# VHH binders against Exosome complex component RRP4 homolog (RRP4), part 2

Target 1, 322 residues: Exosome complex component RRP4 homolog (RRP4), of Arabidopsis thaliana (Mouse-ear cress) (q9zvt7)
Amino acid sequence: MVMRKLQLPLSQTQKVRFERAIERLQSLSSSANSDASVIVTDSIPVNHDDAFLKGHGTSEVDGELLATVCGVVERVDKLVYVRTLRARYKPEVGDIVVGRVIEVAQKRWRVELNFNQDGVLMLSSMNMPDGIQRRRTSVDELNMRNIFVEHDVVCAEVRNFQHDGSLQLQARSQKYGKLEKGQLLKVDPYLVKRSKHHFHYVESLGIDLIIGCNGFIWVGEHVEVRDPMAIDDQKDEEMISSSSTGKEQSHIPLETRQTICRIGNAIRVLSNLGFTVTLEVIMETVNLSNSKNIDIHDMLGSEFHVVVAENEAERRRTKRKK

## First folded at step 9 (VHH; from d2 with Y111S)

Design e4
Fold by OpenDDE, look of step 9:
Structure e4 (fold): chain B 322 residues (1-322), chain A 122 residues (1-122)
Amino acid sequence: as target 1 above (322 residues)
Amino acid sequence: QVQLVESGGGLVQAGGSLRLSCAASGRTFSYYGMAWFRRAPGKEREFVAAISDSGDSTYYTDSVKGRFTISRDHAKNTVSLQMNSLRPEDTAVYYCAAQPYWLFGYSEYDSWGQGTRVTVSA
């Protein structure tokens, strides 16, 4: 675990505590074959009796698997690879990404993806507000700004790479599209692991969490996804059409906004500490802040960072014993 | 609740420029989205511009796009509205507004300033 140097001023006591926590975390990572930080030419322990697949960042030399990049060893089934710690987002087809619209062009939106290249979302690859899969019309093209405008936050899937290096995005399902009433967070992409689940609904809090592979993370009020198949009932057509019109923005209670912010701050703290960002760790951090009665504004302070590090060290320790 | 104090209003000729400033009280300015509203005589209050908590996102009403620029200074806990190419139609009392715990796609504001008067003469 390549722990980031904390860029916060620490008291002497906090420094000692933090260092201790980091040492503990490091000791735990070294013992666990699966999350070991490696530098170039480090030997990666593999069981030669077991068939393993060499992945990215590894090379076999003289019967030993060596790291060819600095990062963390990851093991997925038989695949052993090194994930680079400072690596920019490396897009893959199928990635769930969160982005921000930067341009509305003819038949397409340009989307910032925390990547050196922009995403392109075509009108044809966008789920229409009416939920109907149909050929896009000239009217649809004229109404593109009714769907997305500059600075809108969007969730999409990487479909393919374009010849110019841009990412072709797709948002054909209701789970994709414009994100509203939330916060957008930016973390280093290496802190986000690809998983089967990037969409999370925290029921107890009424919050949606989207952890984009590109390091953009959305935290927002839960939006109920209407089953497109349920649109067969004539009555719901009127409701879908009305959603595009000036629907009175429903008031969001202060408490909900605070909750969103608390989750956001938890993610920021984790990011600052260089911890992998997962729903579990996020919620652990949120719960920790609540249990210790930490004010939302104080979450970004030095003390809570130290506390989170200490807590994570303990959490990992206890998980290993089970 | 954050206190907001507007300044910079005054009389200006059409085509002129004015810079409004809003100072926010408190230590949590970074958590607030900020906005400018205006109320012309005999009209309802209308949205003018908004800026996100981080300052990365800005929004404008169509009538001021290209003429007005909203910005914020975190160190000074201020939000500004640079108004260029002013028109008589821009005559209004301008209000600063703050949204605690800024959210994308949420346009309600909890705190309001007292307003500063901008008069644009023909």
Scores: ipSAE 0.709, ipTM 0.884, lowest interface PAE 0.5, mean pLDDT 88
Fold by OpenDDE, look of step 10:
Structure e4 (fold): chain B 322 residues (1-322), chain A 122 residues (1-122)
Amino acid sequence: as target 1 above (322 residues)
Amino acid sequence: QVQLVESGGGLVQAGGSLRLSCAASGRTFSYYGMAWFRRAPGKEREFVAAISDSGDSTYYTDSVKGRFTISRDHAKNTVSLQMNSLRPEDTAVYYCAAQPYWLFGYSEYDSWGQGTRVTVSA
């Protein structure tokens, strides 16, 4: 676990507590072979009986595999490499990403992805509001700003790499598109692990959570995706047309907004501590804040950071025993 | 509920500039999205500009794009609207608004100031 230096001022007591928590966490990570954060010169456990390939960030010295960079040890088949902690997002085809629209251009949106290169979302790769897969017309092109404008938040899938290094994005699914009524958080991409599930619906809270591979995380009010196929034959022609007119933005209760913010702050705290961001850890952190009756505004304070570190150390300890 | 106090309104000639300021009370300013609205005589209140809680996102109505700039100062708990190239059509009472726990794509505001009058003479 590459522990980030906490940039928050700590009291002497908090410092001692925090250091202790970190020591505990480190002791737990050293025992867990596969996802261990390493610093330079750390020995990486390898089975010498098995042929392994040395990858990036590793060097063999005196028969031991050592980390040459700070990061997380990754193993892919026989390949052992260290992924640098400050590593920029490394895109893969199929990645779910969250981004921000930077530019509306002809037939395309440029999207910030917390990557060296921007994403490109083509008009042709967008699900049209009418849900009809048709060739994009000149009228559609003129109406691009009705779909996305600058600073809009979008969820998309990485489809391929362009020759110029940009990422081609796709947002054809109802699951992908404009995200509204939520918060966008930015974490280091290395804190996000690729999983089968990047979309999370927290039913008890009515919240959608999208953990993008690129380190952009969306927390927002749950949006029910109506299966276009479930539109049974009944005539309600009227509901399709209402999407264009002044959709009375449904009032979001203050409580829901607070919940979104609390989740957001939990993610911020986890990010600051350098913890891997998962639904489980996020909810643990949220629950911890609630159980301790911590005000949402105090979550970003030093005390709660220390408490989260302590809690995580304990949680990991108990999981290992199981 | 946050209290909002607008200032900076006045009489200006067409083509002139004004800077409006809104001071927010309380310690939680960083969690608020801020916006400016205006109401012209005989017209409904309309959106002018908004800025996210972090300040990294700004939004403008089309009629003021390129002329108006919204900004915020976290240290002072203030939001400002720099208005350049003012037009008679910009004559209105300008209101500051705040959205606690700011959300992308949500346009409702919970707190409002009393407004400051801007008059642009031809």
Scores: ipSAE 0.711, ipTM 0.891, lowest interface PAE 0.5, mean pLDDT 88
Fold by ESMFold2, look of step 9:
Structure e4 (fold): chain B 322 residues (1-322), chain A 122 residues (1-122)
Amino acid sequence: as target 1 above (322 residues)
Amino acid sequence: QVQLVESGGGLVQAGGSLRLSCAASGRTFSYYGMAWFRRAPGKEREFVAAISDSGDSTYYTDSVKGRFTISRDHAKNTVSLQMNSLRPEDTAVYYCAAQPYWLFGYSEYDSWGQGTRVTVSA
């Protein structure tokens, strides 16, 4: 559990409040384990009467073990090392990911995933955008840009790794595909935990939230799931001739766009503070911004970061009553 | 709510260059997606270029790709359109437009400038 150094200008009172909140959070974390976070030149407690092994990110100076990188101290038997936090995604097969299209090729798209290589989504790995399965044809290959273009945001699943280290993606289910009318937020992948559920619908707000395993998070206007059986059972020519199968541009109310932005800013604040990003914590941060009457345009300011840190310390204290 | 003021239009010979600028007022510029549209005499307004709130996503109509470059400067609250290799068919009034809370896959614009005229002579 590592706290990031906040890189915002703080007033004197804000600095005191923030440092107090961070101290409380670190104290609560120390009750759960001995793996302390460190910054460069922090001393690392060791028993010099015992044999110990210096690992990655440590150096012995004048009889004290010092951290040479930022991270979390790990102790395995006699080995003491500092585990650096990785900013890049470490894929696993089956991961739900969100990405941004960066190249349109003849039979594939390249997708940015915050991985050391791009993701590759083959046309053959798609469930066609209209939601019906059909054979891939040469017309589909010629119309790659009709499906995705550069900068489109997509949700997909990790299928496998290719020989060159790139990541094979697939989108063969209705829940995958192009994401529209929303924001893409990018947090460090270690702030997102793999879980049973990565797709969330916030009914009270009409918002979809997709927390990608790669640290890319989508917040957008809710998209109704189309029921192919309902379409097939509808014999009415009015339903057949309706634009329900043809996409049309629809206005997004300003309030909905503001809500998406507020959720996005909550995620940004949590990311800046180094907190794990979950639906619960996101929504509590949004609610905190409302209860403190903090305008969307002030959420990324120093005061709200301090308020969020204080709130998280109190929330964890309540969970771990003394 | 936001005021948009275009500048940099004028008369230029075919093959020449112009740089359009759009100054935005208001504290929320960093949340705005920005775009340029143009209207030739007797024609409907058409999309030219757009840029995301962060500046990391840019979009162009096919006829200007490789010739026009959209950019933004958050410190100056401006968006610019560098127009190279100008052609007579680029003659139009160019409008700056803003989308106050920019979203991927959403292309409606709420605020518009008054326009700046670009004339490209043969």
Scores: ipSAE 0.676, ipTM 0.852, lowest interface PAE 0.7, mean pLDDT 80
Fold by ESMFold2, look of step 10:
Structure e4 (fold): chain B 322 residues (1-322), chain A 122 residues (1-122)
Amino acid sequence: as target 1 above (322 residues)
Amino acid sequence: QVQLVESGGGLVQAGGSLRLSCAASGRTFSYYGMAWFRRAPGKEREFVAAISDSGDSTYYTDSVKGRFTISRDHAKNTVSLQMNSLRPEDTAVYYCAAQPYWLFGYSEYDSWGQGTRVTVSA
C-alpha cells in the first residue's frame, strides 16, 4: 500500500496510472510486495472463515484486524504480522555518513545520524592544516564553537563502535567536515546502497552530492579546493584581505539555489515513492522534471509522483534489457 | 517579488515584552528562510534571528539569545519574533528579511520589509 504511505490526493486516473506503474515495477523485480504496506489503524484483509494468529503490529477490533504500526504486512501460514521498514540506520565501519550537530562539548560534538544513539566526533579525529593542528590539544568550549555549532551539517566516516553504544566518527580527510551552502535531505537508510562512491560532483551544474549511508543526503554548491598554484604570502595584506572580504564568494546566484532545490525535491519524491536513491536515479528524476516542464514548486505534487513512478518502471525495463 | 510587511512595533518599558509579526505575500513561502534584522539610531543594520524554511533550525545573535524567539506559521505565511526581557539597547527599527530557496550555511537575504519601530524606555 504505497499509495497510503504517500498520503497525497490522487485523482481516479492518477490512482490507476500509479497502481499500473507499481505493478510493472513488481513484474520487473522479485522484491517486496508493495500492496502489503499499511499505516496505523489500516484494516488488514484476512479470511475470517480461516483461523489466523495475530502477530506483532496487529490488533483485532470489532472483528477486523488493524495495523498498530506502519510497515509491510507479512503472512506466514496462519500468522499475520506487520514488519516495519523504517528502521534506523544500521552502521558499518567505513560508512560515509552525513549528520547534523546537536551538541557542542569540550572535546567532542554530538551528531545526529538516525542511529539509536548519537554519533560522536572528537576534536582529535579531525583533519586540519598542519600549522593549525599544532594548537588543538587544549581547546575549550568556545574554541569548539569556532569549528562547529548546533545545526551545522557535517560529513564524516564511521570509525568504531564504542562500548557505551555510541558511534565514533572521524573526519581525517579533506573530503569530510562542515557542509555549507546546501540542503540536507533525510531518507530512510534502506533506500541507500553502500558503494565505493558516495561523493559526487555534478560538473554541469556545479553541485556536490553526498549520499550518506545513514540516509542523510547533502546537495550543495560545489566547494573547490584551494588553487595549489596560488602563493600563500602572509605579508601581502591586500591580497589576503581581498579574498577574506569577497562578497562574490558569499553570494549564491538564485539559479544555483533553484538547482539545489530541484535536486532536493527529486530526492524527496524518490523517497516518498520508496525508490533506491542513486546519482543515476536522482539526475534522471531531475531531467524528467525539466522535460515535463514541471516547475520546482510543483514537483512535490501528486502528478509528478505518478510521472516519476511511470518513468522508473520504464527506466528499469530498459536497463534490464541492456 | 515577495512583499514583507512588519507589524507589532511600539513603545514598551524596559523588562517588558513585544511580539513582532511579518506577513509574507507570495506563492512560495514554504521555500523561504526568514530572518529579523535591526538598525539602531546611528548604527549599521545587524542580524537578530533567523529561521529555516521548515522551521527546524533557528539562529540568534548572542545579545538576544534566551530572550528572543523566532517562529513561523506556514498556514498564515507569517514569521514572528517574540521579544522578552527588553532592554533600552534593543531600541531599533526591526526589519523582516527573506531568502528564497533556503540553504544551510547561507546567510544572505534577497527581500526586505520596510521595518517596524521598537522603542524601549527606562
Scores: ipSAE 0.691, ipTM 0.868, lowest interface PAE 0.7, mean pLDDT 79

## First folded at step 12 (VHH; from e4 with S57Y)

Design k1
Fold by ESMFold2, look of step 12:
Structure k1 (fold): chain B 322 residues (1-322), chain A 122 residues (1-122)
Amino acid sequence: as target 1 above (322 residues)
Amino acid sequence: QVQLVESGGGLVQAGGSLRLSCAASGRTFSYYGMAWFRRAPGKEREFVAAISDSGDYTYYTDSVKGRFTISRDHAKNTVSLQMNSLRPEDTAVYYCAAQPYWLFGYSEYDSWGQGTRVTVSA
């Protein structure tokens, strides 16, 4: 857990509350390990009478352990390393990611992933669900922009790594593909933990939430996909084809857009504070905004940041004591 | 709900330039997606350009891409459309539109201006 430095104007009482909350969070983390910020060539305190292992971002010079990158010192058993202040996404095969299309090429799209290299989604990696679309090569090339254009948001899975360091993506399941009617939020990847479940449906609100391993998070109106086996009726097929062929007339109630925005602002606040972003914490933050009667337009203000920090400190204290 | 007022229309020779402006109201402008539409004589209103609430993402219809630039100014609560290399087919009434709580992949607009006329002469 790493706190971002918050730059918001705080009143005197807000400052005291915030500093107290941060102090509690720091004391809770110190029970597990020592955590400190360093800059390049800072000396890192170690007990030279005890064995230690030099990890990432450290180097030993003249009997002193020095930081070689800016970051936070982590100590796990004998291993001492420096975690960078802005950790990049460290891809793993099978990761669920959310990205934004930045280039449309002949047989592929380049996708921004919060990584120092692009993701690459090949047209052939899009074949769903019956596979018939995999065969339309020459027509597919002429129609790449009918599938994705620049700024479209997509959900995909990391398939493998290319030799140039880019990520090869795939989207062969119904849960992957183009995302519409929602917000894209970008948080530092270290705030997202890999888990069994990155796709969430908040049924009470009618909202889909996709927490990408790359730190891109999607919040959008729930889109129900009809079972292909149930689409034998001619009228149903025509309806589905019509809606998929550019039916942009779908209206979203203002209340639903407000709900999506409130969830998005909760994620932004958690990101600004440097807190791990999970469904549980997101929804608790949303509920906190409602219980404190905080308007959507005020959620990015100083008071709500303080309230969220206080709530997180209490949440962690309670979980530790149980 | 939001009041939108366009300005900057007029008569321009082909190849010329115009800058349209749209003034919007309210403390919530930073949450609005904004767009320009146009209606040529005898045609239906068509999409021209859109800009996300933050201003980070812009969208253009193919016929104006590379010639028109949409931008926004959060301090002045305005959206602008810089129109360069104007053609006679760009002749239309141009409308500003607003979408509160902007979303990716959502293109319906709740509020509309009265329009400003642009005429491009051969």
Scores: ipSAE 0.736, ipTM 0.887, lowest interface PAE 0.6, mean pLDDT 79
Fold by OpenDDE, look of step 12:
Structure k1 (fold): chain B 322 residues (1-322), chain A 122 residues (1-122)
Amino acid sequence: as target 1 above (322 residues)
Amino acid sequence: QVQLVESGGGLVQAGGSLRLSCAASGRTFSYYGMAWFRRAPGKEREFVAAISDSGDYTYYTDSVKGRFTISRDHAKNTVSLQMNSLRPEDTAVYYCAAQPYWLFGYSEYDSWGQGTRVTVSA
């Protein structure tokens, strides 16, 4: 667990609490044979009697091996190096990602992916609302802005790498597509682990949570996936076509927006603390905020960060005993 | 509900510049998305520009792209609209709007200012 230096002002008491929590967390991590997370200037234990090779992210100062980067100490034979935690998103085919449309071009959308390269959504790769796989026509091209416009948020799958380094994306109507009425959060990609499930429906809250491999996380109002096959009746075609017109954006209750924001803040807090972002930890954090009667606006304060760290230390401790 | 107060409107010649400001009341400004709308005489209110709660995202109607810039100051609880290269067609009452707990893809605003008049002369 690479503990990020919390850039929040802490009181003396908070500092002590936080340090204790971090120590506990570190102790739990070390017991799991996981290489110790280090921050810049941390001393890396090495046996000076044994020949070791200094690798990336390390420097010898006054006979001590120090970390020059934040990361995890890795040892390969005699080589000691620090793997940087700020690992940029490393795309893999099949990754679920969340992105933001930055350009509507001919037959394609350019998508920001929190990556050094942009994603590309091809019109030809889009599942049309009508569910019909057909060759895209000039009319379809003219109607591209009815599908996505600049600043739209989209969930997509990485299909392949293009020659120019861009990522070819595929948006699917049922699981992947335009995301509306939510928050887009950005976390370091290393805080997101690839899993079988990146799309989560929190039924109790009516919220969709998409944890993108690229570190973009979506929190939004749940959207019911209408089975395209169920569109038997003529009446639903009018609804799909009317969706391009000034769709009276249905009012979202304040409570729902607050819920989304609370979840968002939980994710922000976790990110700030350098905790792995999972549905479980997010919900734990949300529940903690509720149980402690923390106002949504106070969640990003120093106190709640400390409380979350303390809670996480305890949670991890109890899980190990089980 | 946040109170919004617009300022900075006035008379300007075509090609001129004007900076509108909207001050928001309250302590929760950082959670609000902010937007500018305008209503020209005899026309319906139209969207001009919006800025996300964090300020990371800005949106513009096509007619003002490249000419108008929306920005926000969290310390002052203000949102601004820098309007450059003004045209007579920009003549309108400009309204500030706020969306608590700002969401992507949601265009409803809960709070509105009283508006400030911008007149661009030929």
Scores: ipSAE 0.760, ipTM 0.902, lowest interface PAE 0.5, mean pLDDT 88
Fold by ESMFold2, fold request of step 13:
Structure k1 (fold): chain B 322 residues (1-322), chain A 122 residues (1-122)
Amino acid sequence: as target 1 above (322 residues)
Amino acid sequence: QVQLVESGGGLVQAGGSLRLSCAASGRTFSYYGMAWFRRAPGKEREFVAAISDSGDYTYYTDSVKGRFTISRDHAKNTVSLQMNSLRPEDTAVYYCAAQPYWLFGYSEYDSWGQGTRVTVSA
């Protein structure tokens, strides 16, 4: 896992604490034979008896080879260089992604995914809640904005790549579709690892968490399996969701909004520190904020970043001694 | 509870412009979604415009798109509504509203100002 320099103003004491925590984290990674990672000014081991060639991301100072960028040290024959980490999503078919609608077209939506090209979600790729395959009508095409509008957040799956390099998305499962009553967080895709499960329900808090492979993460109020928005598209008369104004069922308690915000800030802190984001690490960071009595509005401050780095260093040290 | 104070209302001729301002209290302004609503004589309160906590996302009712612009200033804790090409049907009391801990797809507002009157004469 790659550590990066924190870009926040630190007091002298905070700087010392942070640097110590980072050193401990680097030491734990190095002793696990995953020490190819470097940060700016790390010394890169070389055998001075061998001829070597300095590549990009390195500089020789006083007989030592130093990293000048953050990345992974690579050695090819005599060449030593540092390969920087990717900043954009590298899609694979089947990826679970979260995105934001940026264009409504006649039969499709364009979706921002943190990729060189946008995602495309076709009207024909949407779920049919009644389970009956039927032709999408001209009424549905005329009402594209009743399904998604600009800035709507959506969960979908990468189906394939179009010939122009854009991503074709699909949302033909109950777990996909429009996301409401939540926050969208954007982290470097490298901080998200593909896993068996990207959808999480934090039952104790009543919160859904979707960790998109593209580095977009959703934190929202839990919704039951049946999604009224997908059902309303089929004009199911048993659904009441025709208005959000003044109705009792549309309210989100302040406590729930605060919880969503705290989880979001935990993700932002982890992202700023360059830590991988998983349900475990997110919830540990949330719990740390509570145990330290850190107000939501102070979580993005320098002190909590230092506290999180210190806690992670201690957590990994304790885990390793087992 | 956040306190909201609107200003900038007044009388203006059709086709004219007016800028409304809403001052919000507290250092937590960056966590608030903000909106403008209006109530015309004899009608229910209706949504006009909204802006996310970051300011990155703005929303408008169809009748004001292209004529009204919502913006926010995090340093001054203010939200503004620039109203151009005003029409007599824009005559209303305009209310500032705030949503603490802004969320996508959530349109309820917890705090409201007292309102500022805008009158557009023919």
Scores: ipSAE 0.752, ipTM 0.895, lowest interface PAE 0.6, mean pLDDT 79
Fold by OpenDDE, fold request of step 13:
Structure k1 (fold): chain B 322 residues (1-322), chain A 122 residues (1-122)
Amino acid sequence: as target 1 above (322 residues)
Amino acid sequence: QVQLVESGGGLVQAGGSLRLSCAASGRTFSYYGMAWFRRAPGKEREFVAAISDSGDYTYYTDSVKGRFTISRDHAKNTVSLQMNSLRPEDTAVYYCAAQPYWLFGYSEYDSWGQGTRVTVSA
């Protein structure tokens, strides 16, 4: 685990603690065959009796599998590859991504994706507010700004690559679309692993967490997905009419906003430390901040970074003994 | 609750410029979204401009786009509104507002200043 050099000023005591924690983490990674950090020309242990497939960042030399890039060894079934630590987002079809609208154009939105290329969300590829899949009309085109405007945050799925290198996005599921009342966090994409689950609902906190493959992470107030089938006919006329009028933004309690911020800060700390960002680790960090009575405003300080590193070392140690 | 103090208002001729400033009290300024509102005589308070907690995102009402610029100084705990090409219709009391723990898609503010008067003469 190539731990990022902490860019925060540390006291001498903090430095010693931090270094110790890092050493522990490194020792744990070296013993664990599967997630070892490697540099170029490092030998990657493979069982020659077992059929393995060499993947990206590996080369077979004289019967040994060697790393050709600096990164972390990953094993997926029989495939052994090295994931580069500073690798930019490598889009794949089906990736869940979070982005920010940067332009409203005719029949399309341009979306920033923490990638060298922008995403394109077509009007035809998004779920309409009315939930009806229909051909888009001229009226729909005129009302595009009622759906998304500049600086709106959106969740979408990567559909394909365009010829110009841009990503075609789709937001057809109710899970996708405009994200409101939350924070958008940017982490290095290599800190996010592709998972079957990118959407998380933390029930105890009333918070939605979306971990995008592209390193954009959303933390926001939970939105109840109303089953379109449960739309009792009567009350929806008033809601449709109110969507055009300034949606009286419902008040968000200060406590909820603080919770969102605390989660956000946890993610920032993890990112700064170079830890993989998962729901589990995020919650561990949040819980740690609470258990240690760390003020939200102090979470980004040096002390809490050290504490998180120490805690992670201990957590990993304990998991190995189990 | 953060205390907000506006300054920089005054009399200016049409086409002139003015810079408003708002000073926020406290140590947690970096967690606040900031905004400017204005109330013209006989009119309701209206949104003018906003800036995110980090300063990365700015928002403007259409009537001031290209003329007004909102900015913030984290070291000084201040938010500013540079107003150029002022028009008589910009005459109003301008209010600074703060949103603790700024969020995307949320436009309510918890703290307000007392306001500073801007008068633009024809």
Scores: ipSAE 0.886, ipTM 0.962, lowest interface PAE 0.4, mean pLDDT 90

